# VHH binders against Uncharacterized protein YNL108C: the designs that were tried, part 38

Target 1, 262 residues: Uncharacterized protein YNL108C, of Saccharomyces cerevisiae (p53929)
Amino acid sequence: AIENIYIARHGYRSNWLPKGPYPPPPTGIDNDVPLSEHGVEQAHELANYISKLDVKPEMIFSSPFYRCLETSKPTVEALKIPLYVDRGVGEWYKPDRPIIPEPATHEVMSKFFPSMISPDWEPSIIPSNKGETEEDIFERCHKFWPVFIDRVERKFPNVKTIMIVTHAATKSALGMNLLKFSSAKEPIDNKGTFIRNGSCAIDKFELVKGENESIPFEEREWKLTMNGNTSFLTNGEEMNWTFMNAFEAGSDADIKARRAAE
Key: E = the ipSAE of ESMFold2; O = the ipSAE of OpenDDE; V2 = 0.75 times the mean of E and O plus 0.25 times the DockQ between their complexes.

## First folded at step 21 (VHH; framework vhh_7pa5_2)

Design D3 (from D1s with S31N G56R S99G; at its last look DockQ between E and O 0.01; V2 from the best seeds 0.00; counts 0 for: pae E 14.5 > 2, off the site)
Fold by OpenDDE, look of step 21:
Formats: sequence, C-alpha cells, structure tokens
Structure D3 (fold): chain B 262 residues (1-262), chain A 121 residues (1-121)
Amino acid sequence: as target 1 above (262 residues)
Amino acid sequence: QVQLVESGGGMVQPGGSLRLSCAASGFDFSNYWMSWVRRAPGKGPEWVSYISGSGRYTYYADSVKGRFTISRDNAKNTLYLQMNSLKPEDTALYYCARGYSPWYSEPFDHWGQGTQVTVSS
C-alpha cells in the first residue's frame, strides 16, 4: 500500500510577476502559462529538498499543465524517477470562467518535455469541461483518490511513496479529502489552520491506518505531517492561496487583488 | 454550538414508508456534506447515505439503494431521508451526522440523538 504521499504546488508563475510582458503559453492553451525564472528556481530548490529527504518519492504524478511539468522536471532529473500525468489532479476552473482550458495532449507535452513523461497512464478522473464549483472540485478529488490509489497499487505494487504536483485548489481539495474533511473550506484544526499552498509548497501525508493494500482506500487514515512546507525556498512562502480566497488561485483577478492589498 | 435534531421516526409495517428530518443549527449547513447513519440493536453503526452541500451528489449504502432518498433544504437547514419499501432489517436508531465519509470508524464530528425506526408486521 501507498504509505506516503507528497503533494506540491507548482512554482511561481510567469504571469505573477509585477510587470509584463508575460510570455504566452508555450502550448498555446489559455492559462497554460509557464513558470517564471523564479519559479524555475523554486522548482530546483524543491528538487534539492526532496533529494535530501529520508523518505523520497518513487514516482511523480503531475497535472498536465505546463507549469506543473516544469515544476516536476528538476525532481525527476534529480531522483531519476518516473513521471506520469493524471488529468485528475489538473487545475480548478470555475464555471463562470469564459474559457475552461483543456490541457495539452500527451503527444504535445512530450515535445516540450522529451523523455520525461511516461506513457500508459489513463486519467483517474477528468475534470469537467464546464468548470467546477468548489463542491465539484472537492467531489472530483473525492472520486479521484480511490481510483488513483487502486491503479497505482495495482500497477506499481512495490511503490510506497508518491508525489503529486498540482495546483493550489486541487492540492487543497486532495489533502482535505485525505484528511476526511467534508469541505475544502474547513480548517484542519481548532486553531483555524488551513493547508498552505504557496508556490512549490509541499505537503506530506502519512498512512496511519490501513497499511494492507487489501483494505479499501476509504477505510485508510492519513495524517498531515507536513503542511505547505516552504522552508527550503530562498524567498520562503509566496502566493499562498486557500479556498477562503475570493478568486481562482493564481488568476489575474487573484493577482490584482493581492496587489491591491499591498 | 453545532446541533442536529432528528425527527420522523416511528413504527411501520414492511413495505411502508417514513420520512426522516434533521434540523441543523450552529454551523454553515450548506458548506457541509451530511450523512444518515443507523444503529440496530446489538450492531455497530452503519452508514446509510450522505449528500453534498448543494445536494448535487448523493450516495447510498447498497442495502438501501433504490429505496431511500437523501435530500436537503439548505434554506431550512434541514436534512431529509425518504425511506420507502421499508424492511424489518431497516429497524434501527437513525442518526443525522455532519460529514461525508462513512467508511471510517469515527467519520463524523457531530451526531444527533437519533430517531427510532421500527419496521414490524
């Protein structure tokens, strides 16, 4: 059974920089923006951090979006571990968004990331092309986990530690489901703590019950042992986002609001 | 403080119907998945059904699928369980609970006092 799950948000986006011009999405897909140079640096710092962990990921499952693959790349190179793309951990888009982006195909992404993306992995779940409410993404992640874990354990029975590279909203929803909460908007403790989702922030979940893979995923229990760790980043935590924010994570509106608040 | 108060239980004959209600207060009701759980005498708790905050997602135990319907009115902060085609094995104390994951031993952080449902000829 999977015993450890790392979940990381992608690095600092190019369009988060205070001044443009911003590079267009390499894939040509709306919102599929690349990392900034700073984000790339963060990705390397993340890789360096991960490489020093006692318990290292044996596989990475990444969101199909460019920034997540960029974030994953240094870790893949450092650890020499396989990377798979799962649409189930893709970005969260609200239904009122004019365009709901679909990620680039495996073929397209492989051109940008040669020899990095392992084939033969079907999406555990596909996000709605109509967008998702907060409830929808939570449900997506709820449905995602049992399918995903079952598939991982069946295909890779010897793997114990995995890493997911994803987005702030999805990271939160994934984690909150692991912790058996009923909403992504809930604090994880009585102190009002939330899962932190800075750029390249990493969570760790450890299995505390259900070590036998014969135990259904739903009966397993997880503990959050690392919450949005950014201690390894030179600049620390940046662009933290939670579902308590009014806007989509990393959106133009989000950035605008953040700047206005400064 | 969080409060859940069940009602609507009673005694019915096999094949009969009941509608349970749960009045919720003390929290943002619409933001929580809610569940019905039942406990038969001498048995552990059994999850029956759960529903998402908006009500768009519903799930049922196999034992009640096709017979029970969970619903909610967020404007009234009320959870419902329509129970049709009741069977003697449905006899239990039915609880309203805050939470969505019935697979865990202690999945819920709040429970009501329960309402008794007895199915007997």
Scores: ipSAE 0.082, ipTM 0.556, lowest interface PAE 3.1, mean pLDDT 92
Fold by ESMFold2, look of step 21:
Structure D3 (fold): chain B 262 residues (1-262), chain A 121 residues (1-121)
Amino acid sequence: as target 1 above (262 residues)
Amino acid sequence: QVQLVESGGGMVQPGGSLRLSCAASGFDFSNYWMSWVRRAPGKGPEWVSYISGSGRYTYYADSVKGRFTISRDNAKNTLYLQMNSLKPEDTALYYCARGYSPWYSEPFDHWGQGTQVTVSS
């Protein structure tokens, strides 16, 4: 049964650097941008941190986007654990985009990450190709969890700890659903705390131990024991985002707004 | 079953224009880089252009820059090559190819049968 869930955001994107030109997406899919060199360094720092944890992930479930696979690679190599792609933890795109990017196929991703992506894993849910409101992605993540955990526990009955590598909005919505909140815009405590979603930031959710671990997923209770940890990163927290932000995480508009506030 | 079918070739005088099309089927077209490659008489294959899956990134051989424009319509699963200011040196069999980014060491995995372009007076 799953007892521990790590959720991490991908590292620093190439297009977040102050000046271009930026490398094109290796897959050719719009918005499927690679990490910057800085982001690759963050991914290595994350892997080193994870390698020293008392409770380590036994497998990774990654968003199909290139930057999430890049972020996952150092950890896969360091721990020698399997990785699966699940579209259900994919990026959030607002409905007002004229075109909603869809991720590359498993075949295409495997060409860029040979021997890294395990076969025979169907998506737990597929995000809308017409974009998603904030309520829509929250609902997607709500539906994701029971389907996903049931499949993980049936296919891998001896696994207790997993890691998900995803995007800021999806990370926040996944975590808030585990904690049983009704919205991603709520604080998680009476001190006004929000889940932190910096680049390469990592959460840990722990199952509240009880007498019988066979209870239905919907009845399980989780606690957040690590909130957006970036203490292992040389530059600390960067690019933190929440649903209180006016713009999609890491978009050109978000970057422009951050620079204007400087 | 992956299928690539080129059309739009023909004979044209120097300075003329042609538009090539490639109808794609049997795969998720928008997830692949697409390319035009040509084989002139007595020569090996020469890449002409690349276009990313979304269409945002395009690359051209120096010999065709400013004269040829690659494009794609992902809703119709069709790749295009607009060829302007044609020269006799452009005479070749033009192939549509499916592949990966220009930085990938194994660039193409499927090819069409080609469409002939002949530029002569």
Scores: ipSAE 0.000, ipTM 0.223, lowest interface PAE 14.5, mean pLDDT 88
ESMFold2 (binder alone), look of step 21: mean pLDDT 87; pTM 0.874

Design D4 (at its last look DockQ between E and O 0.01; V2 from the best seeds 0.00; counts 0 for: pae O 13.0 > 2, off the site)
Fold by OpenDDE, look of step 21:
Structure D4 (fold): chain B 262 residues (1-262), chain A 123 residues (1-123)
Amino acid sequence: as target 1 above (262 residues)
Amino acid sequence: QVQLVESGGGMVQPGGSLRLSCAASGFDFSSYWMSWVRRAPGKGPEWVSYISGSGSYTYYADSVKGRFTISRDNAKNTLYLQMNSLKPEDTALYYCAKTYSPWYEGSEPFDHWGQGTQVTVSS
């Protein structure tokens, strides 16, 4: 059974920079923006940090979006581990968004990331093309885990530690489901602590009950042993986001609000 | 090419039992969720049960929960459906289906299914 799960948010986005012009999405897909140079640096810092861990990921499952693959690339290269793309850990888009982006296909992404993306992985779940409410994304992640974990353990029975590279909202929803909360808006403790989702922030979950892979996912227990760690980043935590924020993570409105608050 | 061949159907009395089998070939069987779907006369297809690749996770429609059991033998590339306490309402053509995800929100979660096996429950 999987014993350790790392979950990381992608690096600093290009369109988060205070001034443009911003590079267009390499894929031509709306909102599929690349990392900034700073984001790429963060990705390398993340890779360096991961390479020094006692318990290292044996494989990565990434969101299909360009920025997540960019974030994953240094770690893949450093550890020489396989990377798979799972749409189930894709970005969260609200229903009121005019365009709900569809990620590029494996074929397209492989052109941008030659030999990095392993084939033969079916999506664990496909996000709604109509957008998702906060409840929807939480439910998506809820449904995602049993499908995903079963596939991983079946295809890779000897793998114990995996890493997911994803987005802020999805990272939160995934983690909160592992911890068996009913909502991503709940604090994880009585002190009001939330899962932290800075750029290239990384969580760690450890299995505390249910080591037998035949045990259903819902009967397994996980603990959060690392919460949004950014100690390895030169600039520390940046662009932290939680569901308590008024705006969609990384949205123009979010950025605008943050700038106004400065 | 993907092939799914159902068998085990037949006619039984109410309260009886049947065991359906589905022989799969042409794909990595153990890597996919599998489903049973049924179609009654004059009705659209109805999902009956899902099973994960490893068999660790199973799901059932409310209409069959507690009566039907889905299982699989990956070494034999075979899917099973044990049907107990059969009712007339269970009368349908039963299909084995290759499934991407039981939670797929699209119109069709199955990329392939067999020809079906007829189950008739009648006194």
Scores: ipSAE 0.000, ipTM 0.230, lowest interface PAE 13.0, mean pLDDT 90
Fold by ESMFold2, look of step 21:
Structure D4 (fold): chain B 262 residues (1-262), chain A 123 residues (1-123)
Amino acid sequence: as target 1 above (262 residues)
Amino acid sequence: QVQLVESGGGMVQPGGSLRLSCAASGFDFSSYWMSWVRRAPGKGPEWVSYISGSGSYTYYADSVKGRFTISRDNAKNTLYLQMNSLKPEDTALYYCAKTYSPWYEGSEPFDHWGQGTQVTVSS
């Protein structure tokens, strides 16, 4: 049974640098933006941190977007653990886009990440091709968990600890669903704390164990024991985002708004 | 099945202009960066220009910068190349391509491409 779940956001994107021109996405898919060199450095710092944890992930489940696979790569190499791609932890796009980007296929991504992506994993859920409201992505993550965990536990019955590498909005929605909140827009405690979603930030959720060892996923309780940790990063927390932000995380509008506030 | 059909080629004098079009089908056109690639007689392929899915970012080879303009109409699934101030060295078979980034050093910078349209610049 899964007892520990790490959830990490991809590293610093190339298009967040103060000046362009920015490199086109390696896959040629619009919005499949790669990490900057800084983001790759963050991914290495994350891998080093993870390699020293007492409770280590035994496998990674990544969003199909290039930046998430880049973020995962140093950890896969350091721990020598398998990685699977699941579209269910993919990016959030608002419904006002004329076309919603579709991620690269397993075949395409394997060209860029040879020997890294394990085969024979079906998506737990496929995000809407018409975009998603905030309520829609929260519901997507709600439906994702029971399907995903059931499959992980059936296919890998001896695995206790996994890591998901994803995006800010998806990370928040996944975590708030585990904690059984009805929205990603509310604090997780009486001090007004929100899940932190900096670039390369990592959460840890631990199963609250009880006397009943045979518990349906929906009845399991989870505790957030590490909230968006960035203490291992040279520059600390960068690009934190929550659903209180009016714009998609890291979008041109978000970056423009951050610059205007300076 | 991805299909890319180029048109608009022809013969022109040096200094002339042509506009190439590429009709795209079989994939979500607006989600992909698209390129123009050319192949001159006896030479290998040369990328010419690259454009983002939205059309907001464009890149050009040094040899065509300032003379060629790439654009797209996502409502019509059509890619364009406006070619001005044409030179004899622009003579080539021009391909529309659905491509990986030309800056990626890995395999196969081109995913799919069309049959090409001939551009001949001769006095």
Scores: ipSAE 0.078, ipTM 0.615, lowest interface PAE 6.7, mean pLDDT 89
ESMFold2 (binder alone), look of step 21: mean pLDDT 82; pTM 0.823

Design D5 (from D1s with G56K S99T S105D; at its last look DockQ between E and O 0.12; V2 from the best seeds 0.00; counts 0 for: pae O 7.7 > 2, off the site)
Fold by OpenDDE, look of step 21:
Structure D5 (fold): chain B 262 residues (1-262), chain A 121 residues (1-121)
Amino acid sequence: as target 1 above (262 residues)
Amino acid sequence: QVQLVESGGGMVQPGGSLRLSCAASGFDFSSYWMSWVRRAPGKGPEWVSYISGSGKYTYYADSVKGRFTISRDNAKNTLYLQMNSLKPEDTALYYCARTYSPWYDEPFDHWGQGTQVTVSS
């Protein structure tokens, strides 16, 4: 059974920089922006940190979006572990968004990331092309886990530690579901703590109950043992986001609001 | 142990209606997609409809669109299939199936015993 799950947010986005011009998405897909140089640096710092962990991921499952694959690349190279793309951990888009981006295909992404993306992985779940409410993304992640974990354990029975590279909202929703909360907008403790989702922030979840893979996923219990760790980043935590924020994570509106608050 | 028990089948005339039920137990019902699958005599299984855990997302085979409605009551751990405007071609054993993934070639990981639906004049 899977015993350890790392979940990381992608690095600093190019369009988060204070001033343009911003590079267009390499894939030509709306919102599929690349990392900034700083983001790439963060990705390397993340890889370096992961390479020093006692318990290292044996596989990475990444969001199909370019910035997540960029974030994953240094870790893949450092650890020499396989990477799979799962649309189920893709970005969260609200229904009121004019365009809901569809990620690039495996074929297209493989051109940008040659030999990095392992084939033969079907999506655990596909995000709605009509957008998702906060409840919808939470539900998506809720449905994702049992499908995903069952598949991983079936296909890779010897794997115990995995890493997911994803987006702030999805990261939160995934984690909150592991912790068996009913919403991503709840604190995880009585102190009002939230899962932290800075750029290249990484969470760790450890299995505390249900070590036998025969135990249904819903009967397993997880503990958050690392919450949005960014201690390995030179600049520390940047662009933290929670569902308590008014805007989509990393959106233009989010950036605008942040700048206005400065 | 995962259990799925179908009910509500029977014999009806063309144009008639039936409502199938599936009682689920042994798993977190609301966490799984559920599907109806049918098998007609001499034919392979045919996917009919599936529904997301929350019930928010529903899909139908073209052959039943507009006539069948899938729904669920998570509080009762029950899946439903309302079948209207039934046709002889709908005659089959109807199974409730826990859906592993709607997008897999083999999307179902558990099946009930089925309930017989017969549409005949």
Scores: ipSAE 0.017, ipTM 0.249, lowest interface PAE 7.7, mean pLDDT 92
Fold by ESMFold2, look of step 21:
Structure D5 (fold): chain B 262 residues (1-262), chain A 121 residues (1-121)
Amino acid sequence: as target 1 above (262 residues)
Amino acid sequence: QVQLVESGGGMVQPGGSLRLSCAASGFDFSSYWMSWVRRAPGKGPEWVSYISGSGKYTYYADSVKGRFTISRDNAKNTLYLQMNSLKPEDTALYYCARTYSPWYDEPFDHWGQGTQVTVSS
């Protein structure tokens, strides 16, 4: 049964740098931007941190977007663990976009990441191709968990620890659903704490109640024991985002708003 | 070849019980979510229940919650629906259906031929 879940946000994006021109997405898909050199460095620092943990992930489930696969790659290499892609942990796009980016196929991504992406994993849920409200992504993550966990535990009955590599909004919504909140806009404690979602930040959720696969997912209780940790990163926390921000995480509007506040 | 064969339908009085079975073959049964779907006379399909591959996660339509119980036996490749406190509105052709995920827009990729349930005085 799964006892530990790590959830990490991808590293620093190439188009967050102050100056362009920026590299085109390797896949040709809008918004499928690669990491900057800084972001790749963050991914290596994350892998080094993970390799020294007492409780290590035994497999990775990544968003299909290029930057998430890039973020995952150093950890796959350091730990020699399998990686699967699940569209259910994909990016959040608001409904006001004229076209919602769809990720590259397994075949296309395998050309960029040869021998890294394991076959025979279907999406637990497919995000709307019309965009998602804040309520929609929260509901997507709510529906994701039972489908995902049932399949993980059936297919990999001896695995206890997994890592998900995803995006700020999805990371927050996934975690808030594990903690059984009704909204991603709530603090997680009486002190006003929110899940932290910096670039390459990592959460850890530990199973507290229902310690084996016999207990239904809805009855299991999870404890957040690591909240958006960035202590292993040379530059610490960068680009933190929550649903309290006015704009999509890392969007041009978000970056512009951050620069105006400096 | 994927095959789903329903059985256990019949005629019962209101308040009665029936147990439906679905024999599955030609695929790795435990890897899939399974569903019961019903079609009442003159109506389109109505989703009744879902069960995960392990059998651990179940969902029910509000109209049957508390009266119907979905279950599976992965060693026998068989899906079940225990139907209690049957009402005339439960009269329908009941289908066994397969999916990777209940939340896909078109979740079912295979259906059985159905078994008739008739609830009347």
Scores: ipSAE 0.390, ipTM 0.755, lowest interface PAE 3.2, mean pLDDT 91
ESMFold2 (binder alone), look of step 21: mean pLDDT 85; pTM 0.856

## First folded at step 22 (VHH; framework vhh_7pa5_2)

Design e_1 (from B2 with Y104F; at its last look DockQ between E and O 0.59; V2 from the best seeds 0.00; counts 0 for: pae E 5.2 > 2, SAP .677 > .668)
Fold by ESMFold2, look of step 22:
Parts: structure tokens; C-alpha cells; sequence
Structure e_1 (fold): chain B 262 residues (1-262), chain A 123 residues (1-123)
């Protein structure tokens, strides 16, 4: 049964650099933005950190977007663990976009990441192709967990620790659902703490009373024991985001707003 | 099925101009970067230009900078290449491709490209 869940945000995106020109997406899909060289460095720092943990992930479940697979690659190589793609942990896009991006197929991504992406894993849920409100992505993540965990535990009954590599909004919504909050806009304690979602930041959620592994998923209690850790990154926390931000995480509008505030 | 159909090629004297078009169907055009690639006689493919899905970002090979302009019309699902100040070295079969140029990143093209349209620059 799953006892530990790590959730990480992808590394620093190429289009977050102060100015272009920016590289085209390797898949050719607009908004499937690759990591910058800085982001690839963050991914290696994350892998090194994970390699030294007492409790290591035994497998990775990644968003299908290129930057998440890039972020996962150093950890897959260092730990020699399997990786699966699940669209259910995909990016959040607001409904006001004229066209909602969709990720590359497994076949396309396997050309870029040969021998990295394991076959035979269907999405636990598919995000709306009409965009999602904040309430919609929170609900997507609410539905994701029981379907996802049931499938993981049935297919991999001896696995206790997994890692998810995803995006800021999805990371926050997934974590808040595990902690059983009713929205992603709440603090997680009486000190006003929010889940931290910097680039390459990593959460750890631990099952309360690990010997309750046979309890239905919805009755399990989780605690956040590592919140958006970036201490292993040379530049520390960068690009932190929460649902209190008016813009999609890391979007052009978000970047412009951050630079205007400087 | 994905289809890309190039047109607008022809014979032109050095210094002349041509405008290439590429009609796209079978996919959501605005979601993808589009590229022009050319193949000169006896040579492999050479990246010429690419353009983002929105059209906001354009990039060119050094050999064509300042002479060629890539554009797109997402309402018509059409990609364009305006070629000015043509040189004999520009003689090639020109293809449009779905996705970016593999030579920019060293990556293999990820999707279909058309049958091409011939451009011949000769006196």
C-alpha cells in the first residue's frame, strides 16, 4: 500500500528567461515549453537530493508535458526506477483560452525519452479540453486520487513510495485534496502556511498510521512532512505560485506581472 | 489524416521574389509550430524557418535572414513563406512541416511534411 507520496513541480521553463529568442517546443506543440538549461540543472539537483533520502520513491508518475518528463529524467536515471505518464496530473488551463493545449501522445514522447516511459498505463482522469476553473481543477484532483491510488496498489502491491512530477496548480490541488481541504485557497495551518510551489520544489506526504494500509483510500489521513522543499537548489526557491495569483502559473501574464512589480 | 500541400513555387531570375503557401488539414493548426524546410539537389533537408502556433515568434536560418518572411493565417489553416532577393543557392524543393526544424534542436521531425514545391532560381 502507498505510505509516502512525493509531489514535485517541473523545473524552470525556457520562456521564463528575461528575453528571447526561446527554443521551440521539441514536440512542436504550442505551450509544451521545454526547460531552460537552468531548469535542467535544477532537475539534476533534485535527482541528487532524492538519491540521498532515507525514503526514496520507487516509481514516478509524470505529467505528459515535455518539461515534466525532462524534470523526471535525472531521477529515473539515478534511481533506475520506472516512470509512467498519467494525464490526470497534467497542466491547468483557464477556460478563457481560445484553444486548450493538449499534450503529445505517448508515442511522440517516447521518441524524445527512449526507454524511459513505461507502457500500459491509462490516464486516471483526462483534464477538460474546454479549460478548468479553479474549482474544476480542484475537483479533477479530488477524482484523480482514489482512481489513481487504487490502480497503483492493484498493479504494484509491494510499492510504498511514489513520486508525482507535475505543475504548480496541479501540485497544490493534489496536496490540498490529500489533506482534505475544501478548496486550494486555504492555508494548511493556523499560521497561514500555504503549500509552496517553486520550480523543482518537492512535497512529501506521509500516511498517518502507516499500518492502516488496508483502509479505503478516502478514509486514510495524510500529513505534509516536507513543504515545497528547494533547499537543495543552488538558487533556492524560484517562481513560487499559489491560487491567490490572478494568472496561470508561469504564463506570459504571470511573468509580466512579476517583472512589473520589480 | 494530416495533409500539408505546398504551392507557389516556380522559376525566377536572381533577385526575384516568390510567395509559397502551405494548406494544412487534419489537425488543429494553431496548436503547432510550423516550419519551412528545403532540399537542394543532391543534399539532405535544410531548415529554413519556423513560426510559433500563435505566429508571435519567428526564426530563420542565417542564409535567409532579412530576405525571407514566414507567416501564418490560423483562420485559413495556411502557412506562408515570402521569399525576396532570391539567389541561385535558394534553388530547392521547399516543404512545409508540422512542428519545429529538427536541425535547431538536432531532433527528428515529429510529424508529417508535404510533397514540396520546387523553387528554381536561374537566369
Amino acid sequence: as target 1 above (262 residues)
Amino acid sequence: QVQLVESGGGMVQPGGSLRLSCAASGFIFSRYWMSWVRRAPGKGPEWVSYISGSGDYTYYADSVKGRFTISRDNAKNTLYLQMNSLKPEDTALYYCAKGFSPWFRGSEPFDHWGQGTQVTVSS
Scores: ipSAE 0.154, ipTM 0.602, lowest interface PAE 5.2, mean pLDDT 89
Fold by OpenDDE, look of step 22:
Structure e_1 (fold): chain B 262 residues (1-262), chain A 123 residues (1-123)
Amino acid sequence: as target 1 above (262 residues)
Amino acid sequence: QVQLVESGGGMVQPGGSLRLSCAASGFIFSRYWMSWVRRAPGKGPEWVSYISGSGDYTYYADSVKGRFTISRDNAKNTLYLQMNSLKPEDTALYYCAKGFSPWFRGSEPFDHWGQGTQVTVSS
């Protein structure tokens, strides 16, 4: 059974920079923006940090979006572990968004990331192409986990530690489901703590109950042992986002609001 | 099936203007960046301009900045390129392309390109 799960947010996005011009998305898909140079640096710092951990991921499951694959690349290279793409950990988009991006195909992504993406992995779940409410993304993640873990354990019975690279909202929803909360808008403790989702922030979840693979995922219990760690980043935590924020994570509106608050 | 059909090309004198159009079908037009690419005789393909799905972001090659304007009508699934102050060096076959490619892999046409429309600038 899977015993350890790391979940990381992608690095600093190119369109978060205060000044343009911003590079067009390499895939041509609207909002599929690449990392900034700073984001790439963060990704390397993340890889360096992970390479020094006692318990290292044995494989990565990444969101199909370009920025997540970029974030994953240094870790893949450092650890020489396989990477799979799962649409189930893709970005969260609200239904009222004028454009709901769909990720590029495996074929397209493989051109940008030669030999990095392992084939033969079907999506555990597919996000709605009409957008998702806060409830929808939480439910997506809820449905995602049992399907995903079952597949991982069947295909890779000897793997104990995995890493997911995803987005802020999805990271939160995934984690909150592991912790068996009812929503992503709840604090995880009585002190009002939330899962932190800075750029390249990384969480760790450890299995505390259900070590036998025969135990259904729903009966397993997880503990958050690392919450949005960014201690390895030169600039520390940047662009933290929670569902308590007024805007979609990393959106133009979000950036504008953050700048106005400075 | 993705289809891109360019139109509006022709022959003009230096300093003249043309407006290219690209009719798109077979995909959700507004979800994708669109591009104009051109190929001059004896030269490789060159990116001319990019526009985001929403139209909020536009980019131009240095060679056409200030002279060309890319735009789109998502309701009509149409991409445009207004070309002003045309120069002989702008002579090329102009392609409409779905998305963006940071590199050209040889001279092979991408499935995301139309058939092109010829623009000739000559006295």
Scores: ipSAE 0.141, ipTM 0.595, lowest interface PAE 1.7, mean pLDDT 91
ESMFold2 (binder alone), look of step 22: mean pLDDT 83; pTM 0.839

